# VHH binders against Interferon-induced very large GTPase 1 (GVINP1), part 1

Every score and structure here is a prediction.

Target 1, 242 residues: Interferon-induced very large GTPase 1 (GVINP1), of Homo sapiens (Human) (q7z2y8r1479to1720)
Amino acid sequence: DKRLFVLSILGLQSSGKSTVLNALFGLQFTVSAGKCTQGAYMQLLKVEETFTEELGFDFVLAVDTEGLRAPEHSNKSKDRDNELVTFVIGLANLTLINIFGENPSEMQDILQIVVQAFLRMKQVKIFPSCLFVHQNVGEATATDQTMDGRRRLEQKLDEMAAIAAEQEQCLDVTCFSDVIRFDVNTHVYYFAHLWDGNPPMAPPNPRYSHNVQQLKSRILMTATQESRGNIMKISDVKSRVQ
Structure headers, positions and changes below count from the first letter of each chain, unless a header shows other numbers; Kabat numbers aren't used for antibody chains.
F, E and O are the ipSAE of ESMFold2-Fast, ESMFold2 and OpenDDE, as the mean of both directions, binder to target and target to binder. V2 is 0.75 times the mean of E and O plus 0.25 times the DockQ between their complexes.
[cut] marks letters that were taken out.
The coordinates of atoms that the task and the answers printed are left out; those that the model quotes come from them. Centres of patches stay.

## First folded at step 1 (VHH)

Design a1 (framework vhh_7ubx_2)
Fold by ESMFold2-Fast, scan of step 1:
Structure a1 (fold): chain B 242 residues (1-242), chain A 122 residues (1-122)
Amino acid sequence: as target 1 above (242 residues)
Amino acid sequence: QVQLVESGGGLVQPGGSLRLSCAASGFTFSSYAMTWVRQAPGKGPEWIATISSGGSTMRDDSTKGRFTISRDNAKNTLYLQMTSLKPEDTALYYCARDLYYGSGSYSDFDYRGPGTQVTVSS
């Protein structure tokens, strides 16, 4: 049985996951893809043979939740989305949370659902890893190394954590870092136009390349640490993909 | 190969100051949070401070008024400025690469240096 690293992607508004995965892992190949019984879309990718010993896994299972709606949720939709997000986070070795545009408030519903899911996992003493990817920001924001965007995201996450803690009666939680190990300066990556394909032939500037390499390094470090602990076997997931 | 090497320790009088340095090599220093930890003889390790890749800091409440963590990414160097040193600050000080910023879990440090000895006495 082969070793499997599970990477979950949340907040995807359109199909950009293959672009992200190709940029991060280079020339990965899909060997299986489909929708599981929980409504998540799964894609199994084979790791290049020369890297399997170094990384400690043979395949990457990419999981996404294309059914999520950020701005216009009913109470019934939120309950279903909460179940899907909790399932996806619980399955993953690492969860990538995609934020699109320059205004974190547009992603408020997704951030709320994600924070509530992490808080529920904390209550059963499970602390999954996560990273934030802020895509399709303006060129000025991506080029300028200002901390204002990161500060606003941190404030919003702390606000969502406080609200979730009140709803769940968790008085020991006051900020997002009480829910999950998180550093806004280390665990958030900004990309201007990188995932929108406009223009598709434009060469990336040095900052784009640097951010991609930082994110890739973080994903690989998380994957390597997780492979030493509780790595999944492909047989464990096969029954859920089919 | 990843390597962390601390320097700047020594014998100092109570009330004195020391600046510790940690030289990093073998990895992209600017991409990682970095932490200072100390361990006194016969005692467990004690977290002092963490600095993120972007420069945000977390410090232990008992030392934060006297100790300041900083970094120079161009030089791949981490610093700890210590002031108003007390005999109870006597310990081996080491730097560590921190995979989960400010967690306080020593299992999250994948590499640490051999340490530099700080002795506070007359």
Scores: ipSAE 0.000, ipTM 0.124, lowest interface PAE 16.2, mean pLDDT 68

Design a10 (framework vhh_7ubx_2)
Fold by ESMFold2-Fast, scan of step 1:
Structure a10 (fold): chain B 242 residues (1-242), chain A 122 residues (1-122)
Amino acid sequence: as target 1 above (242 residues)
Amino acid sequence: QVQLVESGGGLVQPGGSLRLSCAASGFTFRDYTMTWVRQAPGKGPEWIATISSGGITMRDDSTKGRFTISRDNAKNTLYLQMTSLKPEDTALYYCAREGFTYYDQSGPLDYRGPGTQVTVSS
């Protein structure tokens, strides 16, 4: 039975999450891939044998959502999104939350669902890690406005956490960092100007490469730390996702 | 400069066959996992098949009996052989690099082609 690190990626349909997945795992060998019944795309990636003892796991399971629907569609579509988000967060050792642009208000409903899911998991003593990735950010925004964006995101997450905690009667929760380990200064990444076009017409922005390398390093650090304390076995997942 | 260019699409009758090609240049093709993805009108992108640098293939269950992915590393070319085509197979077909088996319509892949249109109609 082999050790498994699970990485989940959440975002709206127009969030650019496939760019992040391609950048992070392009050198990993995919041994299995497909869409599960909950609507998530899953890829099983084999870790090179020489690194398995250092990392503490043998495989990475990358879980990507098909794309979350806008709230305007219907109540049933929103309930489906809630179920999907709860499912992928529940599987994950680490969840990446993709934000397209720098204003979290467009993702307010998704942030609320995510915070509610993390809060419910905290109550049953499941403690996944979380990273935020902002894509399609202009050079000026990434350079001069990153701190303002982080502050707005932190305030919105704290607000959502307080509301969720009141509804669930969790008196020990006052901000998002009480729900899950989160630091706005180290758990948020900004990618200046993504490639556009079909296919991309030019090389990526030079700053993009640096941010991707930093994110990849942070993911590996998180994976190594989590794998030594609380990792899944492949057999634990087969009965739930098949 | 990395480039991927698809060809071989067109209009076919139900039950017909097509062979799609993807010509790769600007990188060491044999070292990369390659993928075919399609996007039907009004729908999100759908993964079809992946082939590793070592030749191991993974295919979507709904098409695996009708579609076959292959590669020719000497020619830097990826192929998708499609048989028993159905109207529901009508879509723009893309090839992509980076070892991933799916594409999100919200963002660009590291590298993908412009796509080749397949239309299955009587």
Scores: ipSAE 0.000, ipTM 0.088, lowest interface PAE 21.2, mean pLDDT 66

Design a11 (framework vhh_7ubx_2)
Fold by ESMFold2-Fast, scan of step 1:
Structure a11 (fold): chain B 242 residues (1-242), chain A 121 residues (1-121)
Amino acid sequence: as target 1 above (242 residues)
Amino acid sequence: QVQLVESGGGLVQPGGSLRLSCAASGFIFSDHYMTWVRQAPGKGPEWIATITSGGSTMRDDSTKGRFTISRDNAKNTLYLQMTSLKPEDTALYYCAKDLSPYGDYEYWDHRGPGTQVTVSS
């Protein structure tokens, strides 16, 4: 029974979340891939043998969800989205929340569902980790631009946390950092366009590659921290996906 | 606000030893991964070792037998103990916050100004 770190990615339909997942791990690193339950697609990725003992796991299971739909389009989408979000957050050691563009208002509904799920898990003393990834944020990822984006995201997360806490009568929760360990300055990543021009002839954007490596580094650091007490074995994941 | 200041570099003869220190401030040191990276003249940056907040280490195989990374959370200080130094170890040595072997060594968020190590006879 090999040790497994589970990484999930959530995002709205057409948010480009599969592009980020492929950039992080790609087919060169993938051992196997397939569809699991509830509209999720899994990729099993082998950790380089040099680092498996030091990291404390042998594989990364990357879970990509079917794109979530805006609730305004259908009441059916809301039930499906709630099920998918609950499933992938519950399955994962770390969840990536993918936003296309840097404005969190496009993701208000998913942020609300995600915050609600984390708050419910906190009440039973399960503390999932999350990172936010903003893709396609324009041509520059200057510090002042990302700081404004971080401020807006933090305000939205705090608003959603306060609403959820009021609904659940959790008087000790006033902001998102009361729900899970979260620092908007270190747990949010902004990515420029993947391509430096128009595909298929466009070269890869070097700044995107650098951002991907930094995010990959953070993901593996999180996995190393979790490996001592929270890392799953493949048999544990099989029981959850039934 | 985050500050990292390396020290302990200098001139040393081949076969000698040297201990580098990195003083950290402006963040909760004990909560973060810390890394040593070096850059030799005319070369790109090279990862040396990472120590997790819990004390586990990841080390480059080429230097693993001669270099040891450690931390003192009470003093907010990161260390690199170097033994059996060779002329090819001559480089500017940097400490970095939240960087692992898989990170981009040219573009990480927080690094110090570096400390120069020169190994010559």
Scores: ipSAE 0.005, ipTM 0.256, lowest interface PAE 11.7, mean pLDDT 69

Design a2 (framework vhh_7ubx_2)
Fold by ESMFold2-Fast, scan of step 1:
Structure a2 (fold): chain B 242 residues (1-242), chain A 122 residues (1-122)
Amino acid sequence: as target 1 above (242 residues)
Amino acid sequence: QVQLVESGGGLVQPGGSLRLSCAASGFTFSDYWMTWVRQAPGKGPEWIATINSGGDTMRDDSTKGRFTISRDNAKNTLYLQMTSLKPEDTALYYCAKGGTWDYSSLTPFDYRGPGTQVTVSS
């Protein structure tokens, strides 16, 4: 009956995730929302009927994590986070990895969990799509600043992949591209501040709108490819989540 | 068909108060962020306030002490309570579907109403 696109959103910080969802799917409205598993929340969004033919699906199931690493329970939180991340990545047609700001320590923790999850998916022949989104990056429009950011991310992803491969005894994995199809130049988006001055009276940042359109185009391309293959029906999701 | 119809505007003396209403139809009102904006003659549109589906509000610093945005989801109605009105508040006031700070391909607004005129003069 109805076609479903599953979008998972991961990030250490919960702030900014709703802004990305609203910017990408501004005309959608929540049909239902609830807790799926420990720390995972699901929202079912109805696609405006005029767009369903173009997109190839009728609903978007947005899956968000409550929060990944809790400071007070670092060991227990990390084990829980690994289970949650593996679940949400395995469920999704596309996973958005939302990084708010430029903290290298927080980025490393998220990347380690994500890379381990993708490596485990590879072992069972599941190949989910992913996109990285950096929000509130303070920078000029200059290409060389985003190139430096992409270089650092790729180096960290490769480092995490090598470590994960050693721990999981995967001899054929030496870099992140061995784990999942990934191009740092096309699968990473940098979002400047939404406003050039103090909101709400400041003018909007022109780069934000452009980056939203680029990300939207990538999501639509991924969704179209999925809908021609293994798109889920809404009844299938009810079976998977109880 | 999405419709937004503003009401409650009129002529008021400086220092007076007005309550604007926006009646929404054609969509699930409770699921959307809603915004009030105004436009004075010869000026561009000015954002006043936004309220999310959960009732949290964000207001412009220059008016937040005098203006309060609220919603009644059971009645599909958005409100703007205005107090201590000044001649500078004279404008056409619009109800809009969505939040103006959340940039999207639909900005400035997916839908907005025809507006209600507020005139502050003696």
Scores: ipSAE 0.000, ipTM 0.111, lowest interface PAE 16.3, mean pLDDT 66

Design a3 (framework vhh_7ubx_2)
Fold by ESMFold2-Fast, scan of step 1:
Structure a3 (fold): chain B 242 residues (1-242), chain A 121 residues (1-121)
Amino acid sequence: as target 1 above (242 residues)
Amino acid sequence: QVQLVESGGGLVQPGGSLRLSCAASGFTFDNYYMTWVRQAPGKGPEWIATITTGGSTMRDDSTKGRFTISRDNAKNTLYLQMTSLKPEDTALYYCATEPRYSGYEWLTEYRGPGTQVTVSS
C-alpha cells in the first residue's frame, strides 16, 4: 500500500494553488483529477521515486474546494459549507487557507467556517496543521500592510474562536491558539502584486520568489514530519470518501 | 480562435465616468475568471480587478471605491464601470483570462489589445 500525503486547499482562487503545487512537486508528476464530493475536487500527484524515501510518502492528494458560498444566502448553505470544510480539513495532513485580495467580509466568512471546523476537530482530538496564504495584497505600504494584516488576521481568528467556543460551550478556548498550534508570524504568507501580470505567465519578482521558496520549505517540512507519524495509505482514503 | 475585444475607452475630463466592455469569443467564457489590467506609459501593468465564474469580485484597494467589475455570461461580456476618474487613471485598459492549471497542463492566458482611456488635466 502506498503512502499518501493529503494537502487540502480552501479558497476562491485556483491559479495560485496550482503554482504552489507545481513549484513543490515539479520534478515529475502525473496528475489525475476527479470530483470526490459536491464542492470538492481531488488531484493525485505522483512523487518522483528518487525522493519518496526522503519525503516519506509516494503520492500527494491535493483536495481543492470550489464553490464555497457566502454565508448570507441561507442557513442550509452554511450547513453544507460547514460539512464540506469539516470533511476537507479532517481528511488533510495539511490545509492551506488561500485568501485572495482584501475584502474583509469574505475573509471573515471563510475564517469563521475554518475556525468552527478546527474547533470541532479539537473536540474529537484531531489536530491538523494549517497555513494561511494571502495573495494579491497592495504594494504601496507593504511593510505596514503586512504588520496590520497579521494583526487583523490574529484579531479576527481570536474573535471567531471565542464565538465558536461559546456556541459549543468550550470554556477552555479563549483565542485561536487554544484551538490549534498557530503562530501568525510563521503560519501566514503574504504575496504582494509585484509582477508584470498574473502567474504563471508573468515573471516573478525576487520578493515573490523568496516567499514561494519559504512556503515550499514549510510545506515540505510539515509533510516530512507528518510522514513519520500518522501518514495515510491509499486504502484509508477510499474507505473515508465512500 | 480565441478573441477578446475591448471597447468604451476615450477622452474624458477629471471627475467623469466611463464604462468599458470586453467581448469574448472562441472559448467557454463562463468557465473563466476574468481580469481588468491597465498600463500607463513608462509603468508596468497594474492589476485592477478579477471576477470569478460565480460573480465574486476581488479589487485593488486604490481603485475599488471608484471602479466596479461585472460580467454578463449570456452575452460573453466583461465590464468595468469607472467613476470619479483622475488624470492618474490615464492608461491602456485590457481584459484577460486568469491563467490557471487544468490538472493536466497550464491553460494559456488570453489577453485583448486594449482600449485607451485618457483623463485630461
Scores: ipSAE 0.000, ipTM 0.118, lowest interface PAE 16.5, mean pLDDT 67

Design a4 (framework vhh_7ubx_2)
Fold by ESMFold2-Fast, scan of step 1:
Structure a4 (fold): chain B 242 residues (1-242), chain A 124 residues (1-124)
Amino acid sequence: as target 1 above (242 residues)
Amino acid sequence: QVQLVESGGGLVQPGGSLRLSCAASGFTFSTYGMTWVRQAPGKGPEWIATIYSGGNTMRDDSTKGRFTISRDNAKNTLYLQMTSLKPEDTALYYCARSYDSSGYHPLEDYFDSRGPGTQVTVSS
């Protein structure tokens, strides 16, 4: 039985999840892939043998959704998304929350669902490890623009946390940092698309490569620590899914 | 209040060795990951190594053959053993603590609860 690191990826449909996954694990081969009955999609990726001893796991199980839907006229759709997100976060050693583009409406939808899921986890004393990845951000190399983006994200997270707390009667929660320990300056990574530009074939942004390396290093650090305690076996995944 | 105080820096000849220490107080040291970071004049911070509560380590590839990170939880102290020092290792060395729910120090921000640093100068 081989050791397994579970990485969950949350995002709206077409949120650039494949770009993040390929940047981190592009040279690894998918051993198997399948859809969970609950709407989660799972891909099993084999870690290169030279790294298995150092990382402490043999495989990465990447878990994501078919895509979260924007709110429609049906309240049932939103409940389904909340259940799926809670399930996906609950499976993971680490959850990546992918935000695509700078559209406040799209950001608000995913953040609301994620904040509600974290608040539910807090109520049962589960504190998930998570990182936010913001893709397709213009001016990724301009530090002042990135700082403005972080400020807006923090404001939206605080708004969603306050609303969720009021709805759940959680009097001790007034901002997102009350839900989980979080710093928008250090737990959010901003990426422009690698080949986005005018013209499209412009060289890659150097800041993008640095940010990808930092994100990869943080994921590996988290994975290495988890391998000492709570690492799963492949047989455990089959047992728990059934 | 979380406090971190580095020591052990100084002037050393190329090829020499130094052992840096970081004394921690104000938190349960044994439950946190701890990190060493350096910053040379006019350059950004560079991550060196992290040691987790369980003793496992992650190290920067460019220095991992010469630098060893370790900890003594009974003394609330973090160490960095440096060997085969080069002029390029001249920098202010800081220790830092993680504050997120995973217990890891954010690699993009090495300065959470960091100390004032200890200067290492490698020169003939």
Scores: ipSAE 0.000, ipTM 0.120, lowest interface PAE 16.2, mean pLDDT 66

Design a5 (framework vhh_7ubx_2)
Fold by ESMFold2-Fast, scan of step 1:
Structure a5 (fold): chain B 242 residues (1-242), chain A 121 residues (1-121)
Amino acid sequence: as target 1 above (242 residues)
Amino acid sequence: QVQLVESGGGLVQPGGSLRLSCAASGFPFSSYDMTWVRQAPGKGPEWIATISRGGSTMRDDSTKGRFTISRDNAKNTLYLQMTSLKPEDTALYYCTRGLDIFSGSYEMDVRGPGTQVTVSS
């Protein structure tokens, strides 16, 4: 029975999520891939044998969601998305929340879905680990933009938490940090464009590589901590998803 | 049967504007990410912008202040609105189905024949 680390990725768009997974793990290590439930796709990645003892797991199961629907859609689509998100977060040792592109409405939509899901899970005493990944397309003032972006993200998360708490009648929740353990300075990663110029003609973007390595380090740290107490066996996954 | 056809190119003076269209047929357009790419004389292909099936966009930093990508799923059409055109924007513009710009390669499943944009006085 092999040890399994489950990494889930949530987002409203498809290409950005696949790009992050490819950057973190590469597809050449995929042992198997397929659909596990309506709207969720899995890739099983094998950890190199030389690292399995130190990391405490043998495989990574990457779970990608097929794009979530905006909250303005019907109650039926919202219920289906809530079920999918609850399943995906509940299965995962770590969830990546992917924000892709420059559409402010999409950012608002995904934050609302995620905050509502985390608030519901808090009520049943499930405390998921999460990281935010924001795709940022290589702006010259990236440092200033990410600082301002972090402030805006924190404000939006707090607003969504207050709205969700009011809807769920949770009097003890006033901001996002009341919902889950969260620090905007350490739990948010901004990804610049891979190349500093015209793909495939341009050299690799150093900011992209740096952020990928920081995110990988955080994932490995989380995985190592989970492997000491909460690591899943492959037999456990088969009984839950089949 | 699967086909992409670009239109809207032409000759325009510096500072002008053009809107390019890409008509898709033979596949469920709304379920695919779509991309605009250009190839200038003497250069390799250059990624311009991608729009996801959900409507999220990512644009090349060098042009994003002047170019906007959009889609109309009801019409199976992809658009590129170009403003403040420069002679350096002269290129063959084409659309593609799917493109993972971060993988380090163009994973284009389907490509159109392109529409020529020439910016000169």
Scores: ipSAE 0.000, ipTM 0.135, lowest interface PAE 15.3, mean pLDDT 67

Design a6 (framework vhh_7ubx_2)
Fold by ESMFold2-Fast, scan of step 1:
Structure a6 (fold): chain B 242 residues (1-242), chain A 121 residues (1-121)
Amino acid sequence: as target 1 above (242 residues)
Amino acid sequence: QVQLVESGGGLVQPGGSLRLSCAASGFTFSNYAMTWVRQAPGKGPEWIATISTSGSTMRDDSTKGRFTISRDNAKNTLYLQMTSLKPEDTALYYCAKLGSSWYEDQAFDIRGPGTQVTVSS
């Protein structure tokens, strides 16, 4: 009887246990937590009763990965990462792809794994929803930096999609938007310490916690729309993760 | 700044009882859901119970019949009443609220030193 929204996060390997999901949701509403056999950490969060009608779901299943290893390493590491990414994206109503900073090397590593997974899912007619989340710590030019960042991200996604499509013999794919529903202007969220939106170049908000709450609000608004038609019941998820 | 201070732990025999307290300061306590988490030696943090802003409680099935979470907003204090304690309950117990741990090493924002519970015959 209860409706479940599944939110996943992917990112490169971290030695810590902290993730953006904990920053966004914390453990305030946790009813269950544990690690599944595929290696993802899962938290079941109960939505406060006053919000269940507005959001359209009763629970959030937050799925977090320890981190993905670099693609150019051992075959065992690659196989594990591919299985984990496919599982996590396939389970989720919405997947957050976490990128720290603007390093092209880090962007290349995560994008290669993610684009290949999305392309393989497209071949079996599964169309996952995703958002890219960046943390940048820009100075006075934060708005210009995020605009350049979006342009570079789109170029890299298109390049990765073309390469993956050639490798997988997908002749109908020429850019990333052919793989999933994606708009770099609306599906990329920058967690900018020194940038807080419209108008561009407006005085930045100095508060870390405020920036987290703004990002949380944006993600939850998107999640509310994405929950339409894709809601699962808790019994369905238990059969998929055990 | 947010400060959480746990107390009430100690050495207790199997079958005994303890009441843990968490004194909160630096934020409006009544506006936040609160949780108890424990960490045994060599293990990661294990969630025990959460109490919402509305007073609803959610508890781990393995301890649900033995542990009760409650809060006193007038005193800015969170409680965990533990009964029928077992050796496997031996751990450092922490209280927590919503964290801002974007890139920190903790899965959730644990601010206090915790309170040690040791169950030994």
Scores: ipSAE 0.000, ipTM 0.123, lowest interface PAE 15.3, mean pLDDT 64

Design a7 (framework vhh_7ubx_2)
Fold by ESMFold2-Fast, scan of step 1:
Structure a7 (fold): chain B 242 residues (1-242), chain A 122 residues (1-122)
Amino acid sequence: as target 1 above (242 residues)
Amino acid sequence: QVQLVESGGGLVQPGGSLRLSCAASGFTVSSNYMTWVRQAPGKGPEWIATIDSGGRTMRDDSTKGRFTISRDNAKNTLYLQMTSLKPEDTALYYCAAVQGYYPSGEWYFDLRGPGTQVTVSS
């Protein structure tokens, strides 16, 4: 039985999520890929043997919430998304929350579902790690990866946490930090643009490269910490996914 | 199940030629951007060439005069024709389906094969 690191990516833009994942881990062997019964797209990646001892795991299971969409007058769609998000967060060692663009409504929708899922996980004493990735924002926003921008995100997260806590009747939760370990200064990454020009032929944005290296470092640190005391085995995932 | 399997590598003398094959299963090569990448001992991966769904090719300037990427849609197979081989071409060669670029400027791949070894030596 081999050691597994589970990385979940939540967002409304499938292509952007997969791009970040592959950029972070580099070239690797894909041993299987497909959709699980819960509706998530899963890809099992084999870590090159030279790195397995250093990282503390043999495989990465990448989980993508392909079905998470912007709301379009569907009540059942929202319930489904909430269940899917709760499932993938519960499965993961680390969850990346991908925010694409600067639409406030889109941001509010994903944050609400995610915070509610984290709160439910807290109720059963599961404390997943998470990182926020804000992609394809205007150049001014990316340049101003400032305390003000991060503070606004924190305020929005705190607002969503308070609302979720009220709905779940959790009196001990008043802000997002009460739900999950979160530091807005170290757990949020802003990217000016994902790509410049036509993706297969266009050169990448240099600022994006710097931010990805920081995110990669954070992910590897989190993976190393997780692998030191509580890593999954491949056989364990079969029971949880099916 | 989707996978890529490379073949055709081996030992060749400087100035020789070699053709690598990459057989795809579970997806169609003609519907994807397909690429060849190599990695020499102690070095990072080096992009060689990409072929798009329309059959148009992009090639690295240092090898484009000697290496040609192509495909056979009926056989669902990607090829790399290598000529005028040099000792510096010694590397593990693998194929991959392209999803975009690494932020650093390198191509990135969601699916790649285990590779086939090419050794150029007298």
Scores: ipSAE 0.000, ipTM 0.104, lowest interface PAE 16.8, mean pLDDT 66

Design a8 (framework vhh_7ubx_2)
Fold by ESMFold2-Fast, scan of step 1:
Structure a8 (fold): chain B 242 residues (1-242), chain A 122 residues (1-122)
Amino acid sequence: as target 1 above (242 residues)
Amino acid sequence: QVQLVESGGGLVQPGGSLRLSCAASGSTFSDYAMTWVRQAPGKGPEWIATIWSGGSTMRDDSTKGRFTISRDNAKNTLYLQMTSLKPEDTALYYCARGEYSYGLHPDAFDYRGPGTQVTVSS
């Protein structure tokens, strides 16, 4: 039975989450891929032997979702999305929550479902980690936008936490940080796009590359910390997927 | 500074084959993972395959039966062998240094080539 780090990725449809992230440099891959439930797709990646002792796990299981539906969809679609998100977050050691744009209000449905799922897991003493990734951030105003964006995101997460706590009768929860260990200043990453008119032959944007490297470092740190505390076994995944 | 240059693209009929090449200069090619990505006009970038320094590969499920990534470290060259090409494969194909990244924006890679155009039509 080998040790497994589970990385999940979720977001709204058409938010750029159809790509599976390989977060670890030097990994050797034997890809096994398939659907673990309707709307979720898994890939099993083997860690090179030279890194398994340092990282504390033998495999990475990457879980991608088909895409969450917009608020206007029926209750049946929302119930299905709620079940999918709860399953995906519950399976994962680390969940990446992909947000398109900088307005948290447009992502209210996903934030509400995510907060509710984390609150339910807190009640059964499951403590996964999460990171937020914002795409479609303008280069010129990104610093001011990220400061205001972080404040708005924190406010929205706190609001969703209070609502979820009321619905679940959790009197000890008043804000999102009561649900999970979260720091909006260190657990949110912004990805900028190139301006119109940049030459196609221009080198990659150093800021974008920097953000990708920082996200990779955070994933590796989280993976290493989780492997020392509560690493999953492959047999555990079989039980949860079924 | 690392420079990557793609070649081998062109017009091909459905069902045809093409072999793309990516020549690397200015770095120790053999020490790095290399990736192929494509982007069609008006669409987002799509990851195709990655090959690590040791020769292991990871490929996108939609193309892995038709596309093969390989490398020749002695020539500092990365290859993509494409078979059974379809009109949907029409895109700009570019190589990049490094493994695939979340979102696959061209800016996500430290170094990438300008791309080579592949057009599949009759």
Scores: ipSAE 0.000, ipTM 0.112, lowest interface PAE 15.1, mean pLDDT 66

